# VH-VL binders against q8ixk2r445to577: the designs that were tried, part 20

Target 1, 133 residues: q8ixk2r445to577
Amino acid sequence: FFGMLQNKGLTDYCFDYNPPDENQIVGHQVILYLCHGMGQNQFFEYTSQKEIRYNTHQPEGCIAVEAGMDTLIMHLCEETAPENQKFILQEDGSLFHEQSKKCVQAARKESSDSFVPLLRDCTNSDHQKWFFK

## First folded at step 12 (VH-VL)

Design t1
Fold by OpenDDE, fold request of step 16:
Structure t1 (fold): chain C 133 residues (1-133), chain A 121 residues (1-121), chain B 111 residues (1-111)
Amino acid sequence: as target 1 above (133 residues)
Amino acid sequence: QVQLVQSGAEVKKPGASVKVSCKASGYTFTSYWMNWVRQAPGQGLEWIGEIHPSDSETWLDQKFKDRVTITVDKSTSTAYMELSSLRSEDTAVYYCTREGKYYLSYAMDYWGQGTLVTVSS
Amino acid sequence: EIVLTQSPATLSLSPGERATLSCRASQSVSWYDISYMNWFQQKPGQPPKLLIHDASNRATGVPSRFSGSGSGTDFTLTISSLEPEDFAVYFCQQSYSTPYTFGGGTKVEIK
């Protein structure tokens, strides 16, 4: 699976990553933005190692969850995917993080018109369902 | 103006298949989700599934996952719903519906006229 | 799936009277300040017609006498003063979680 990773509940919003320095792609938070077919900021790949990869430049970036956090942060991909970078895109569309046992949910920032994916307890909400487009 | 025109009434035997069509006009067909909803005589409404015509992304009620196929023909702006292994309880009026776009949500704002499918021995 | 319960099943009123219809969801259908609840009107031999979307927004062309309110699990459709053409069946529908589900309907009939 590859392309834009779009949320079912938060209509027309997709995973988006735009690092301040294109030569240093790690350490920043993945956000949600209106889906568009331009550029590489919204192009992701779901791999056989259960990674969500950002393949704009080498070295490749992989989405990770840091200890004690509920945000998705870009790390470098490793030859063997670490536990904090493993996700399961389930048949019902839910995106499950194996290590935390939580689901990725589209969320709204406080006092902002911005949106981000956050780890939350798994529910039947469409805001926890995702598909590639 | 937006219009959804469905195919005519069908009479089928148990075990047969039926394919209902829905031709869309008055809007960009590939930009809006298309849903299928049915209503048994004198009963309420039951959602079957939806499809996005741009890439055929499809979501179905698990109740129908083994018997329903939803497809589109972009060249004719037509959506299709095929239901197989028909049984008497499938007798209903079947509707296609378009989901209009709002700020952070969709809603079924236009409906076809409905297609009666009767399943009887 | 989310179950929607409408009450009353039948509402008998006269033209000019106020109608209040209830829809209760088995779980919350709200996400922050947005409630994914819609209302439809259906007359015999016709498809449903969208009246209210996102709990409180009138669809295009819907008269001002129709209004929606509520959040979380409890929602209300109000018709401030019934017109003869308003006697019909009304359904609530949630778009918070697939599969999408409808209430059983409330029949507004002439007294």
Scores: ipSAE 0.924, ipTM 0.958, lowest interface PAE 0.5, mean pLDDT 96
Fold by OpenDDE, look of step 12:
Structure t1 (fold): chain C 133 residues (1-133), chain A 121 residues (1-121), chain B 111 residues (1-111)
Amino acid sequence: as target 1 above (133 residues)
Amino acid sequence: QVQLVQSGAEVKKPGASVKVSCKASGYTFTSYWMNWVRQAPGQGLEWIGEIHPSDSETWLDQKFKDRVTITVDKSTSTAYMELSSLRSEDTAVYYCTREGKYYLSYAMDYWGQGTLVTVSS
Amino acid sequence: EIVLTQSPATLSLSPGERATLSCRASQSVSWYDISYMNWFQQKPGQPPKLLIHDASNRATGVPSRFSGSGSGTDFTLTISSLEPEDFAVYFCQQSYSTPYTFGGGTKVEIK
């Protein structure tokens, strides 16, 4: 699966990543932004290694969850996907993070009109359901 | 103005299939989710599923996953709902309904006139 | 699925009276400050008509006598002063989680 990763619950919001430096793509937080399909900042790929890859150029970035965190941060992809980069896109649309045993949920950023994907306890909310478009 | 016009009433035998159409006009067909909802005589409303016409992304109630197929024809701005292996309990008025956008939410804001499907031996 | 329970099943009132309809969800349908609860009006032989979306927002063309309130699991539709054309069946519906579900309806009938 590849393309825009869109949330079911929020109206027309997709995964979005726009690093300050295109030559230094790791270390920043993945956010949600209106789906526009322009450029590479909304293009992601779900791989057979259960990675969510930011598909731009080499080296490739993979979404990871750092210890003790609930945010999605871009790391470098590895030959063998590390545990903190493994996600299961389930049949019901839920995006499950294996290591934390939590689901990716569209969330409102504190004191902001912005939105971000965060790890939360798994529920049946459409805000935890995602699909590629 | 937004209009959803559905196909006419159907009478079917048990085990047969029915395909109901819903022609949309007055808005950009490929920009809004189209839902299907049914209502048995004198009963409440039951959601069947939805489809996004731009890419045919589809979500179904698991109750219908094996018997319902929802499709669209973008060239005619028409949505279809096909229900197979019909049973008497499938007798109902079937509605198509557009899901409008409200900033961070959706709501079924326009409805077709409904299509009565009668299943009887 | 989320189960919606409406009460009362039937409400008998006269024109000019206030109608209060309840809808209770088996779990919260709120996400931050947004409640994904909608209200519909249905008259015999007609499709449902959207009245309220997101718990408290009147749909286009809906008279001001209709109002919605609530959050979490408890929601209310209020008709401040019933008009003759308001006697119908009213359904609540949640759009928080697929499969979307409807309440059993409240019939507002003339006393």
Scores: ipSAE 0.918, ipTM 0.957, lowest interface PAE 0.5, mean pLDDT 96
Fold by ESMFold2, fold request of step 16:
Structure t1 (fold): chain C 133 residues (1-133), chain A 121 residues (1-121), chain B 111 residues (1-111)
Amino acid sequence: as target 1 above (133 residues)
Amino acid sequence: QVQLVQSGAEVKKPGASVKVSCKASGYTFTSYWMNWVRQAPGQGLEWIGEIHPSDSETWLDQKFKDRVTITVDKSTSTAYMELSSLRSEDTAVYYCTREGKYYLSYAMDYWGQGTLVTVSS
Amino acid sequence: EIVLTQSPATLSLSPGERATLSCRASQSVSWYDISYMNWFQQKPGQPPKLLIHDASNRATGVPSRFSGSGSGTDFTLTISSLEPEDFAVYFCQQSYSTPYTFGGGTKVEIK
């Protein structure tokens, strides 16, 4: 799959990656932002290795969750995908992180209009459902 | 002025199929989810599924997955729902309804007039 | 699938009286401070009409005598003073989790 990765529950919010330095794409957090499709910040590829790949530059970035953490952080892609970079997009729309056995949920930063994807215990909420468009 | 106009009533035999149309006007058809909801006589409402016309992304109630096909024709701003292998319990008024966009939510804010589908022996 | 239970099934009231309609969900339909419960009015032979979205927000053109409240699993639609045009069936509906579901309805009828 390739395109914008949209949340079912929020009104028009998509995965977005906006590193402060375009030449240093590693180590920053993925956010949720209004879907717009302009520029390269909202386009991701879901690969046969179960990666969510940010392919703006070489080397390409892959979304990871570090052990004991719940935030989605950009890492460098590797030839063989590490376990912390593997996500299963399930038939019901849930995005399952294999290593942690948790699901990606749209989360609200405190009482703000800022949103991020975070790992949480899997539920049936539409805030844990995702699709490419 | 948002308007949803549905095709006319249908009478069908068990085992047949029905295809209901819903022509949208007064808004950008490709920007809003279109839903199908039915109501058996004297009973409550049952969600069938929805489609986003921009890319045909579709979500269905599992109860209907093997018998329902929801499609759109962007050139005519028309949504379609086809229900196959009809049974008497499929007798209902079928509605199309648009989901409007609200703060962090969607809501079914405009409804078609309904299409009565009668399945009789 | 989230089951919505409405009570009472029928409210028999006179114009000018206050109507209180209940909807209980089988699980929470709230995400942070947003509750994904909607309310519809339906008169015979007509499609449903949206009254309240996300628990407490009146839809465009809905009179201020209609109000919604609640969070989590318990929700209420209140009509502060019934008008003759308010005698109808009212449905709650959740948009928290597909498949979306409706309550069985509360009929508000003239006493």
Scores: ipSAE 0.838, ipTM 0.929, lowest interface PAE 0.7, mean pLDDT 93
Fold by OpenDDE, second read of step 15:
Structure t1 (fold): chain C 133 residues (1-133), chain A 121 residues (1-121), chain B 111 residues (1-111)
Amino acid sequence: as target 1 above (133 residues)
Amino acid sequence: QVQLVQSGAEVKKPGASVKVSCKASGYTFTSYWMNWVRQAPGQGLEWIGEIHPSDSETWLDQKFKDRVTITVDKSTSTAYMELSSLRSEDTAVYYCTREGKYYLSYAMDYWGQGTLVTVSS
Amino acid sequence: EIVLTQSPATLSLSPGERATLSCRASQSVSWYDISYMNWFQQKPGQPPKLLIHDASNRATGVPSRFSGSGSGTDFTLTISSLEPEDFAVYFCQQSYSTPYTFGGGTKVEIK
């Protein structure tokens, strides 16, 4: 699966990553932004290693969850996917993080019009459902 | 103005299949989710599934996953719902309905006139 | 799935009276400040008509006598003063989670 990773509940919002420096792609937070399909900022791939890869030039970035955090941060992909980079995109659309046993949910930043994907307890919510477009 | 016009009433035998059409006009067909909802005589409303015409992304109630196929023809702005292995309990009025966009949400703001499907031996 | 329970099943009133309809969800259908609850009106032989979306927003062309309120699991549709054309069945519907579900309906009938 590849393309824009769109949230069902949060209408017309997709995973978005725009690092300040294209030559330094790691260490920043993945956000949600209106789906536009332009450029590489919204192009992701779900791999057979259960990674969510940011489609860019080498080296490739993979979404990871750091210890004690609920945000999605870009790390470098590794030959063998580390545990904190493994996700299961389930048939029902839920995106499950194996290590934390949490689901990725569209969330709103406090007192903001901005949105981010966050790890939350898995619930029956369309805001935890995702599909590639 | 937005209009959804559905195909005519159907009478089927158990085990047969039915395909209901819904022709949309008055708006950009590929920009809005299309839903299918049914209503048995004298009963409530039951959501079947939805499709986005731009790429045919579909979501179905698991109850219907093995019997329902929702499709679109973008060239004619028409959505279809096919239900196979028909049973008597499938007798109902079937509606197509468009989801309008409202800030961060959708709502079923326009409905077809409904298509009665009668399943009887 | 999220189960919606409407009450009462039947509401018998006279024109000019206030109607209060309840819809309770088996779990919260709110996400931050947005409640994904909609209300529909249905008359015999017609499809449902959208009245309220997102708990409290009147759809286009809906008279001001219709209002919606609530959040979380408890929602209310109010008709401030019933008109003869308002006697119909009213359904709540949640768009918080697929499969989308409807309440069993409240029939507002003339006394």
Scores: ipSAE 0.885, ipTM 0.947, lowest interface PAE 0.5, mean pLDDT 96
Fold by ESMFold2, fold request of step 18:
Structure t1 (fold): chain C 133 residues (1-133), chain A 121 residues (1-121), chain B 111 residues (1-111)
Amino acid sequence: as target 1 above (133 residues)
Amino acid sequence: QVQLVQSGAEVKKPGASVKVSCKASGYTFTSYWMNWVRQAPGQGLEWIGEIHPSDSETWLDQKFKDRVTITVDKSTSTAYMELSSLRSEDTAVYYCTREGKYYLSYAMDYWGQGTLVTVSS
Amino acid sequence: EIVLTQSPATLSLSPGERATLSCRASQSVSWYDISYMNWFQQKPGQPPKLLIHDASNRATGVPSRFSGSGSGTDFTLTISSLEPEDFAVYFCQQSYSTPYTFGGGTKVEIK
């Protein structure tokens, strides 16, 4: 799949990657932002290796979760997808992180209007349901 | 301003299918989820599923998955729900309803007038 | 699926009285400070009408005598002083998790 990765539960929020330095696309956190489809920040590819790939920018990034962490961080893609970069987009819309056995959930930072995807115990909430637009 | 106008009542025999239409006006059809909800006589409300007209993204209650098809025609701003293999238990008023956009949520804020589908021998 | 249990099934009251309607969910329907519980009014021969969205927010054009409260699993719709047009059936509905579900309804009828 290629497109915007939208959350079912939040009104019009999508995965977004906007690193402070466009020349350093590795090591920054993926966020959720209002879906707009403009520019390159909201387009991702879901690959046969179960990667969520940011490939509209050079170099290409792959979303990962580092061991013991719950945040989605941009890493460089590798020829063979590392375990921490593998996500299963299931038929019920859940986005399952194989290594951690957790699901991606839309989360609110503090009580702000800032939102991020985080790993959480899997539930049936629409905040853990995702689809490509 | 927002209007949802549904097709007329249907009488069907068991095993047949029915296709109910819902024509939307007064808002940007492709920007809002459209839902289908039914209500058997004297009973409560039952959600069937929803579709987003922009890309036809569809979510269905599993009990209907193999018998229901929800579609849209963007050119006429019309949503459709087709229910096949009808049984007497499918006798109900079928509603289309739009989900309005609220703070980090959706809610069914406008409803069609309802379409009575009667299934009997 | 999330089961919504409304009580009482029937509430027999007179105009001017306060109505208190309960809805309980089989699991939490809250995400942070937002509760995904909605309330609808339905009169005979009419479609449902949205009264309250997200537990406590009155929909456009709904009179101030209607209010909603609650979080997690327990929710309440209150009609502070019943008017003749308020005798109807009221449904709660969760939008936290597909499939979305409705409560069985509370019929508010004239005593």
Scores: ipSAE 0.847, ipTM 0.932, lowest interface PAE 0.6, mean pLDDT 93

